# Designs tried in a protein design chat: VH-VL binders against Chlorate reductase assembly chaperone protein (clrD). Part 6

Target 1, 193 residues: Chlorate reductase assembly chaperone protein (clrD), of Ideonella dechloratans (p60001)
Amino acid sequence: MNTLIDNPKAMASGYLAMAQMFSYPDADAWRRLTENGLVDPALGRETLEAEYLGLFEMGGGTSTMSLYEGQNRPERGRDGILQELLRFYEFFDVHLNQDEREYPDHLVTELEFLAWLCLQEHAALRDGRDAEPFQNAARDFLVRHLAAWLPDFRQRLEATETTYAQYGPTLGELVETHRSRLGDQPQKSREMQ

## First folded at step 21 (VH-VL; from b165 with light chain S31N)

Design b180
Fold by ESMFold2, fold request of step 22:
Structure b180 (fold): chain C 193 residues (1-193), chain A 120 residues (1-120), chain B 108 residues (1-108)
Amino acid sequence: as target 1 above (193 residues)
Amino acid sequence: QVQLVQSGAEVKKPGASVKVSCKASGYTFTSYYMHWVRQAPGQGLEWMGIINPYGGSTTYAQKFQGRVTLTRDTSTSTVYMELSSLRSEDTAVYYCARGSQKYSYAFDIWGQGTTVTVSS
Amino acid sequence: EIVLTQSPGTLSLSPGERATLSCRASQSVSNNYLAWYQQKPGQAPRLLIYGASSRATGIPDRFSGSGSGTDFTLTISRLEPEDFAVYYCQQYGSSPLTFGGGTKVEIK
């Protein structure tokens, strides 16, 4: 498979592409998917929508799963997960988009936050400013949230007979590449903590 | 050597079914969508449907919905098109074609075609 | 369903002449995803142009595509002997995919 480009702007692009892929495919979302080459237009929005609803929203069929971290980690407790996620978003003064109205623990919300952190890192590096707060936040967010539930989510997703199954490995590669770029610990841990 | 090789010509009676194979080689089979197109004698091209070999997702043109089935076998890198309840109007050359992201999913590789003749 | 109407149905020209082929869509083609294919007798179609105006790999400079929305044109600037064939336009921007009826370019 193609490897992702290992820099913060490329990371952001990858996260945003996956956020587009796992968003509900309304007309605008479908247009973006086809413009960006994530799906062949001949498949049709209705086919992808039926797969989305059957897999993520309706709970029926042979293989169903949740796009919400809290529902994928019931032993951990969703309320605690939501509070942690809100603290990450509030720390950076990132407000939930009220027009989108996704819960803080939705896969798309988590992917978009990581993309935002990557874009902030890119801007800081470009401008000669300190990128470490964004790098530390991305590292912590991945460990405590997305990377914590993605392996089980991927396993279930890749077992489905849907268009979405092919993006399980892509999500995994994104996260692994990003974590490898960030390393295991903050470069200037005093400034974060 | 990217290529699509289809099964040989078929002669069928009305009411029968036909199953045409399309074997891919020279590329990663599950990374590319596959389309089916037919061409009646002396006529133009007609799109029948698409399959994503990775997960098996399909969409069919309305005209063929209920009669056409696309399947794949990833172990042999092969897509199959089955058309049931054949009529004389189904006499055509049937092509598989690869949709390539390089060309925004325009069809960059075509099989050689399989002639299906339906006669009473 | 987007209907593509090609004109003319037949274009009789000599080698060295310019060919201009028209494809008109019943409604706007999403993302300008319009392709042109060449087909010779007994052969599968060959991709010439994608995205209305982009030449596929290995296609000679004499082939060019133009247009947007509902009106598209394939131009062959100077016909070669191997260019006498049938040409199809295709919209591939929305399901179901559709083809035009074809334009036969034949030697005069």
Scores: ipSAE 0.732, ipTM 0.902, lowest interface PAE 1.1, mean pLDDT 90
Fold by ESMFold2, last read:
Structure b180 (fold): chain C 193 residues (1-193), chain A 120 residues (1-120), chain B 108 residues (1-108)
Amino acid sequence: as target 1 above (193 residues)
Amino acid sequence: QVQLVQSGAEVKKPGASVKVSCKASGYTFTSYYMHWVRQAPGQGLEWMGIINPYGGSTTYAQKFQGRVTLTRDTSTSTVYMELSSLRSEDTAVYYCARGSQKYSYAFDIWGQGTTVTVSS
Amino acid sequence: EIVLTQSPGTLSLSPGERATLSCRASQSVSNNYLAWYQQKPGQAPRLLIYGASSRATGIPDRFSGSGSGTDFTLTISRLEPEDFAVYYCQQYGSSPLTFGGGTKVEIK
């Protein structure tokens, strides 16, 4: 359901599909998951909801694992991570789609920001405008944030007996495909005098 | 060729358990949901439950809750259906069936069926 | 739980005739995820139609599905000898999955 085709529009679709998958499965979210073929309807919303709560939100004040970058990187200090993420979002004047409060370091928020950057890159390339600011931001955001914590998150996720386990490899492939497209260093920065 | 091959016919006494296997071949086993359906002699089809082989997530029809268990072994690409506390009305042909995203999870491949007979 | 009622129970027709099979759901089928299967004696069911109206790969174009919400129809435009079988509808849009009771299409 996620493509290996390396173009910005396809990357954005992949990030948005994963953001949808890792969102809380209320009735409307469940309908979208089944309409988009991300989950077999026979599994039932209640089964997926129980898995979501058990993995990410339940357990007597602690969950099995966390959807928040800061809680997956205890050695780095969450407040610093949050401030850095807010600077990324504010630099681009990004008003993420929901007016409901999501912490800046939630997996869904990070995926949606990367999707937005891919869409801006696509539009810039289509229109003959400079895409480099969006490419540089995506490269830096991946190195500093999503790619930094995803490997450990994936290993924990893939060890679970849940529907979510199968999307660990999907997240990894998506991020690796994006990083491979972007390369290690900013484009054209190597030619600066 | 894409194929689901089930274990052979079983004859059981009331109160026993039966475990039917369904071995997948010709496709990536963990990428497809597996369902179980039964059909009593001369009757229609009855859905029993679903397993996602990747993570092992299951949901069962309420009628079978507490008696049916679906498991999988990814190393052999096999799903197992165990039905406990058997009664004569459990006499049926049991099918595994693959749910494919290509068909919005309609059942595109079926096993050949396993006859389970429950008699004294 | 969605109850599917198929009618008629038996449809007696000759080869070359048009068959029309009905499936009525007790409530709307989510996403129009309604499938039709064909089953011959001693065989597993075979998928014909998914999503109410889409033909599965390899199914002849004489089979067509239509309908939405609660009312669905399978049409066989010109019966061939191999089409005499039992046909089941299934909703697969919500758990638990349910099947109709079947329509037997037999030679007159």
Scores: ipSAE 0.689, ipTM 0.895, lowest interface PAE 1.4, mean pLDDT 89
Fold by OpenDDE, look of step 21:
Structure b180 (fold): chain C 193 residues (1-193), chain A 120 residues (1-120), chain B 108 residues (1-108)
Amino acid sequence: as target 1 above (193 residues)
Amino acid sequence: QVQLVQSGAEVKKPGASVKVSCKASGYTFTSYYMHWVRQAPGQGLEWMGIINPYGGSTTYAQKFQGRVTLTRDTSTSTVYMELSSLRSEDTAVYYCARGSQKYSYAFDIWGQGTTVTVSS
Amino acid sequence: EIVLTQSPGTLSLSPGERATLSCRASQSVSNNYLAWYQQKPGQAPRLLIYGASSRATGIPDRFSGSGSGTDFTLTISRLEPEDFAVYYCQQYGSSPLTFGGGTKVEIK
């Protein structure tokens, strides 16, 4: 998907797709993946599931990868990361689904949150509302969280001989594109010029 | 031009193994799944398995499980199909075919086929 | 696995006539991921239709696919001399991938 995602709506879709990809591939997740063309159905859910378990849950053989930011950033401490993430989510009244046992620092949670911010941005722009709060939040979130640990995660992921390896570049490009779009500094509202 | 070029015809004895190659050109090799399909003389098409050239992940049809091995060489953009414990019923034309996301992973490009004959 | 049954086995027609080929699945095909291929003697199959009703690039408009779930149809509105071949349906919505037995369209 080399199409330069340059709008918030498309970006949200990208994040959601990645969130789906890195979710446990149960029957529902598999259906979504195949419906969205992310995986060839011929590969089969069982193959993908085995790879998922081997990479992310089973400590045996290949370098165990973690889908949790806190585990990928031991120098920062998981508790501090979790607290900061929760502050981000609470600020926007975003609540984690208790039923899905989603941890605040899970990759899927972070991706969904970014998707949510993008959708809010899109809606604000569409309605002529101020989109800056969402853009600023996304910028800060990327810098402080996802973009901080993703490069190393991606490197490890791409070194695996799994179906998941190919999504490293996709996720990396998505995040980089988003960062590029948002820039390093908050865009001064045109009205103050 | 996008194309798949397969290795030449093979004649094998029962119990032997055969390894057929499929070289891809004209497109990004690692961006497309590769499938293998065979066709016995005068018969229909039979799916054998799939490989993701990027990571090397494979899935095989149950019928061929334990006898077929799909591999890839990214440096040469080549996929290999090895079939072991050959039987007379394995006599067929073997095709590699590209699964294209553009077509929802239908097979848009085919190799020219490799005839494998198993005879005593 | 999903078994695909094609009918008829052989279809004898003249150039200019309409050809209707059937493909029935034993189970619903996921996302209607059904393809039609054309195969001529000594050649590899060629993709005609994907997603049950979408024409592949370069395929003439006389070829059309229809159907959903378990019943699919390939229609050739006006047969050209080059259209006499064997046609296969394929489901690629679930593993293992499966093909129909084929329909031979021959000159009457």
Scores: ipSAE 0.812, ipTM 0.928, lowest interface PAE 0.6, mean pLDDT 93
Fold by OpenDDE, last read:
Structure b180 (fold): chain C 193 residues (1-193), chain A 120 residues (1-120), chain B 108 residues (1-108)
Amino acid sequence: as target 1 above (193 residues)
Amino acid sequence: QVQLVQSGAEVKKPGASVKVSCKASGYTFTSYYMHWVRQAPGQGLEWMGIINPYGGSTTYAQKFQGRVTLTRDTSTSTVYMELSSLRSEDTAVYYCARGSQKYSYAFDIWGQGTTVTVSS
Amino acid sequence: EIVLTQSPGTLSLSPGERATLSCRASQSVSNNYLAWYQQKPGQAPRLLIYGASSRATGIPDRFSGSGSGTDFTLTISRLEPEDFAVYYCQQYGSSPLTFGGGTKVEIK
């Protein structure tokens, strides 16, 4: 359903759905996926799990994909990427769950962070607060991180014969919609005219 | 109009293979899962398997594991069901059916069915 | 796999009467993803109810589904002549998908 996500709240839901999709499909994750209608239950968790492991975890094949930004952008250096991501998270007092071994540069982490920013934006707008900090952060985060490595990631993902392939375009559209909504530059506060 | 059109009736000998086609039209082929269901004469419905036409992912019922193969051709919007090592018990009408997210992946569109007869 | 048992096997009724069909699952159906299909002789099944209680598009209001967990019911409030057919329940909440044995609604 190409429902044009027109608002931050809907966008947050989109990001969360994608975060769920790219999470390891354990029993709980699978339940969420099926409840949200992202996957036909008839496919079975085992099939999706096998695809997940084969695609993202099993390093032995020539076509291994990584869900980590740092591994997808070797030219930038993983350490630099991690430091920058942590700065983003820390700026908003967002803490990664240490127990869940959440890596700052994991796709799911980045998607959840974007979802969080969207929700904060929505709340600010609703309450008549300044939403600009969240919008600016999202813009910068997309340009510097997710939108930077997503095109190549998608290209590889969509070339696979897996259930995950169909979500490449979905994620791409979501990110592009978000970028379009935010614009390329911060709206100069009209007050300085 | 949304339609699933299946290939014609087949008569096969035991041990042979049969390949049935299901051509989709009137909707985005890769956006819907396709299922195969068979029905023996005078019997109920039996689920055989599922294919995701986008990536080609498949899952089969255990009963048919190793004998059934589902494939798709995105260029022609066609799904294929191949059943090998045919037995008399495989005599049935075979249906393709679309799983629709709108209905939580219940089967909203069916092919007209393909009769497969396995006889010596 | 989830086994679905339909009862009765045959239901003989007259036009205008109420039909009640039962579908019992061997275990709880996930998300109540249970569907009802109507099949007439020589035709493919037709979706009537999905999600246990939701009518598919174009289905008359005389058809209704109810139930949750392991017990489900299809009700036809007033049988029309065209309603005499075989009805199947299906669970599609978990793999493998499974169908009930069917209930034949025949004219008395």
Scores: ipSAE 0.896, ipTM 0.965, lowest interface PAE 0.5, mean pLDDT 94

Design b180
Fold by OpenDDE, fold request of step 22:
Structure b180 (fold): chain C 193 residues (1-193), chain A 120 residues (1-120), chain B 108 residues (1-108)
Amino acid sequence: as target 1 above (193 residues)
Amino acid sequence: QVQLVQSGAEVKKPGASVKVSCKASGYTFTSYYMHWVRQAPGQGLEWMGIINPYGGSTTYAQKFQGRVTLTRDTSTSTVYMELSSLRSEDTAVYYCARGSQKYSYAFDIWGQGTTVTVSS
Amino acid sequence: EIVLTQSPGTLSLSPGERATLSCRASQSVSNNYLAWYQQKPGQAPRLLIYGASSRATGIPDRFSGSGSGTDFTLTISRLEPEDFAVYYCQQYGSSPLTFGGGTKVEIK
């Protein structure tokens, strides 16, 4: 998707697309993927599902990957990561759907949260409201979470011979573009202390 | 110029295998799916399968499952279609075709076709 | 799989006339991902219409696609001499991809 993501709204769309891509490809998810042109329908849901399960769910394969930040950052400790993520979500009154088994440190959850922040930013800008809280949150979130574990995740993902491999660079570019837009200096948002 | 160039005509005996190549040029090879379609003499088009050149993921039509293998070489921007256990009914022109997201993955670029003749 | 039935099998017309080709699907085509291709003798197919009603780049305005769900139509408003060929519909909304049997547009 060479769409020059240069604004928060477009960025949100990018994050949502990635969230869809890394979701379990059930019938609904597959429909969304194909409707959004992310995958050639000819590939078939079964093929993608098999790849998904092989990569992310089946522990017995040579290259088991995890979609959870906590599992990708054992040095930091999963509990600490989860607590911090929950603080981010709670700060914005974003509640995870317990029925859908949304985990705070799941890649999809993080991507959806970033998408949400981008949409809030866009709305604020449109309405002449202060967008800084959302920008700061996104900046901090990227630095402290997604951008921290994404490089290693991408390295493993892109080494696979799956349909998912091609989305590593896409996600990387999206995150990098977002970081560039927000600026590299983590302004310590005083409010999350 | 965007183009797909296929290998030359093949004549095979029943039971043999054939491997047809499709070389892509003029575009980013790994950004487009590649499909194979065949056409028997005087007949319509038949989809055989798809390959994602980036990761090499494939899906085949059930009719060809177990007999067709699609592969790619990213270094040469080439996709290969191998069909084994050839039968007389496999006599056809074989096409590679690019699936383009721009057209919702309709086939916008086609190879020139490769004639495969299976005869005893 | 989705079976596509094209009708008529052969359409005999004169230059300047209107051609109407039908493609019927055995079940609804997802997202209306239906394409029309033109094939001339000894040549590879050429994409005309995608998404049921969108013209591919470089395709003349005389070609138009319509329809949704299970019933699709390709219309050539005014046949040119170069338009006499075989036309195939294709669904690419679900695996396996399938083609219609084709309609031959021939000169009367």
Scores: ipSAE 0.897, ipTM 0.966, lowest interface PAE 0.5, mean pLDDT 94
Fold by OpenDDE, last read:
Structure b180 (fold): chain C 193 residues (1-193), chain A 120 residues (1-120), chain B 108 residues (1-108)
Amino acid sequence: as target 1 above (193 residues)
Amino acid sequence: QVQLVQSGAEVKKPGASVKVSCKASGYTFTSYYMHWVRQAPGQGLEWMGIINPYGGSTTYAQKFQGRVTLTRDTSTSTVYMELSSLRSEDTAVYYCARGSQKYSYAFDIWGQGTTVTVSS
Amino acid sequence: EIVLTQSPGTLSLSPGERATLSCRASQSVSNNYLAWYQQKPGQAPRLLIYGASSRATGIPDRFSGSGSGTDFTLTISRLEPEDFAVYYCQQYGSSPLTFGGGTKVEIK
């Protein structure tokens, strides 16, 4: 597990790594995972793929869960969540790739968006521009979306006997570090010990 | 100090099973993959399989598929290798080895080895 | 699987001499994840080189790795008495992991 550095650029890298981890492990994704040292190549793509499908795509045998925020927050209503997410993306002229079937409330989409915001923040700071719009957006996005459903998601994920379980704490730490940096006091998430 | 300590030598009959333990200490047990490698007398090294101690995920070499089972006990920081349907050719020294991300998952720490002898 | 062929099988040298060991892969090793291990009689292997050319912590400077793709080399610049052992290459870039047959470095 890589130690997370408390700066926008490092955080962006962390979010992208998590986005890769929770992407479907096709040949290209697998290559990226192994190149970035996220998984031992000896485990094999097929093993990880089977775990991915079992956890996130198939309802049989093992604990199944959803990678979509709307499905994890039925009390909030998926339609409302989707509309709000789209407003976030639209505000920054961020467009989802229709060819890759990207959904606004997919975990990977949200992680990539946070990575993008961090990179924009970094660029603004580097160039002496105002970084507050990106910081504010990230703060609001974390509170209203990812940080809202991540604790329960982690609880389920970390209870699984899969390779994905170990990345629950990693993602939690990344989000909490980001919230702390932005001045939002993190709520301690339940950790499965 | 980081170390892997394996169980003692085993003598088994053909058709029997053997279970070798590997106890880890000096580091976070669940943060490193564990591999098993064996070495027949006077021969080279042969990879058997890998286990992720955090969730227990495993992958085995095809040669051992169906005969080898890797498990872990997080409470005791111990990995187990069970090999069934033993044959004379399974006579070897069996090693557990830690795969370290620091070294791109090369094996940086090894157990002392466990000699398994299969004889009629 | 990737087959690793080491050569020579045996290398007879004197202390102070240069040792050059070869490891050839049947296919390109992903990310050049190639390691070298030293094994002495009755002992477990010891990691020397990882990522084809990086020395593990605590490994003397006289050990160096080079190569990429399918051809890799371990060099011991000046053999010390304690360096006489068997050396194995390993690819860990793809499953299944595989080892070479080993090269024995013995005293002349």
Scores: ipSAE 0.897, ipTM 0.965, lowest interface PAE 0.5, mean pLDDT 94
Fold by ESMFold2, fold request of step 22:
Structure b180 (fold): chain C 193 residues (1-193), chain A 120 residues (1-120), chain B 108 residues (1-108)
Amino acid sequence: as target 1 above (193 residues)
Amino acid sequence: QVQLVQSGAEVKKPGASVKVSCKASGYTFTSYYMHWVRQAPGQGLEWMGIINPYGGSTTYAQKFQGRVTLTRDTSTSTVYMELSSLRSEDTAVYYCARGSQKYSYAFDIWGQGTTVTVSS
Amino acid sequence: EIVLTQSPGTLSLSPGERATLSCRASQSVSNNYLAWYQQKPGQAPRLLIYGASSRATGIPDRFSGSGSGTDFTLTISRLEPEDFAVYYCQQYGSSPLTFGGGTKVEIK
């Protein structure tokens, strides 16, 4: 469908932009942020780096927050979340992070996985192949993972005095637009009725 | 209509501080970075610093570090520039200017300017 | 810090003539984020060109920008009476932002 082809591609771009925004701002990441218009270059890499470290690593006298799903869902327990996420990634034989120091429940990892699913959906629709497995996986992943913890994460992020606060609404819009376009149930479950 | 309206002219003595306001209207205040630029009489433009009104993040030119403070009040859609320890060399017109992603953060809207005169 | 040198300092021309304004950067401008502004006496600057070569909304097509890296040019293909003003280049690709010293385009 032509409509789904345009929307999955736009969704992937949005997810990748947010993955770039929430990555540690080293020199290469900073160059991409400014090149893609995600941040005003006049702010400077040093200012953004200080905000990143203060929010997500160590704040001292200021509240910090976590980029990891497991730490944002204390009632679930992180090990169970990690196991479930690894099953999603292995099912598609996706290796989003070749550096073993990154955990599967990092916001950036989850955003990149959703972007990858959107790109696979786009390619399938363009080529006349079955896109349903990618649509079903995105729907399920959103419900069980990103959409489950994003609202509380956004609320805390948007209350901070940082550059990152302005992208809370952007993350929310991406997820809600994506869920709305995917619908409530897998397409195959409709045929059981 | 998108516009930036600045507070009126100021006359100050050396060593004093000045606080200039810049009120935004016609657009979503917190969605756009705000810059401050000054222009001494008969001279060119000099960038002073930037504030992101959404979160209040700031960066200042090194020349003004320690003397300039940018703040904002989101309830009134206003950015403030305070410059302390004034000297005669600070006599200038001070502008606020908006940067937006539409122009890759070039300055698309400017305030009318505020003249600050520092004299003994 | 990137220093921008504009030349000439003053350009004396008649209406209808072509104006060529130069801006040279001391280092490569990141992402070619170079802007040109026009300023008339008693007024705030007006954005003409962003990204070295893109015209801002509402700017007449007689204004064009070109260049990359360290060397940039603003061209006014046929000067109109309203074009006699001071023109500033600005790099906005890295902090701190810097402006050139200006080129005054005056009627001869």
Scores: ipSAE 0.704, ipTM 0.895, lowest interface PAE 1.4, mean pLDDT 89
Fold by OpenDDE, last read:
Structure b180 (fold): chain C 193 residues (1-193), chain A 120 residues (1-120), chain B 108 residues (1-108)
Amino acid sequence: as target 1 above (193 residues)
Amino acid sequence: QVQLVQSGAEVKKPGASVKVSCKASGYTFTSYYMHWVRQAPGQGLEWMGIINPYGGSTTYAQKFQGRVTLTRDTSTSTVYMELSSLRSEDTAVYYCARGSQKYSYAFDIWGQGTTVTVSS
Amino acid sequence: EIVLTQSPGTLSLSPGERATLSCRASQSVSNNYLAWYQQKPGQAPRLLIYGASSRATGIPDRFSGSGSGTDFTLTISRLEPEDFAVYYCQQYGSSPLTFGGGTKVEIK
């Protein structure tokens, strides 16, 4: 499985799949999940919806988890996180859909952004353009945002008795693979070597 | 070798409960959904429910809602099906079956079946 | 729930003949998630076809599935002696999962 996501295009697909998984499972989202083979249709949308609401929206009995980075990193302050995220998005002229109530620090938004960066990287590589800006952005984004709060998020998620628990490791592996591919330091463009 | 091994035949009285086990081996237990299907004598197949062994999420057919409980033990790679308030109509062979993503979650591996007889 | 109707109930054929089995759904099957299973007496079902038209691993090429939406067909191009069994269709595109009533392929 690791070899399959060792390229930007495959990684983008992985991020998009995760974005779908962590989206509210309305009828459309459910259709996408089942079409992409992420969930057994036999489980039913109602079951997944109940789990989603219980985990992420309802404060009742189960450890209230948040899908928002700002809520998972109170030490950083949500406002600061939001501002930084918006800078990332704006730098690449990525606009959030206001109609869909997309929040900059929502897990789905971050995953979609990473997917977008991967696709841009892939396109650049394919076309012989400089992919470094996208790679650097992804590296910085992972370190400053998703990879920073994901470990604690996963710990809580994987402790739940829900369908979502199994996707903690999946997301972790995807992020780790991406980080490994990008390395810890900006890769000097091969052209300068 | 990938296999599902079920517990032995059961004979129960009406009103009793039965718990059938399905032990998985030869694959990653938590990576596959498990289904239960029963077959009355001379009849067709009937889906009872599904369990995700990773988190334990379950969904049951409406017909069995309130009477069937699916559970799993990850340490032993075993899924359990408990059926309560047994009736004569519950006499059947009960199968566990693995839903495989490779086959879009069709059932690629089956247990050998467990005969449950409900008689007064 | 989606009701699957299989026809015929019984199909009497000789070895070497072509078998055509029908499975009709009361509603469209999502993503064409329809499977065919073979069951022999005293045995668990065996997966033959998934996704309406894809053969499972190890299944002989004489088995083929076709169809979409509400009408599906299993074809056995040349019956072998070991192919005489009961065949079930299953939809697994939506909950609850449902099976057809089965078609018995028996030797003439």
Scores: ipSAE 0.895, ipTM 0.965, lowest interface PAE 0.5, mean pLDDT 94

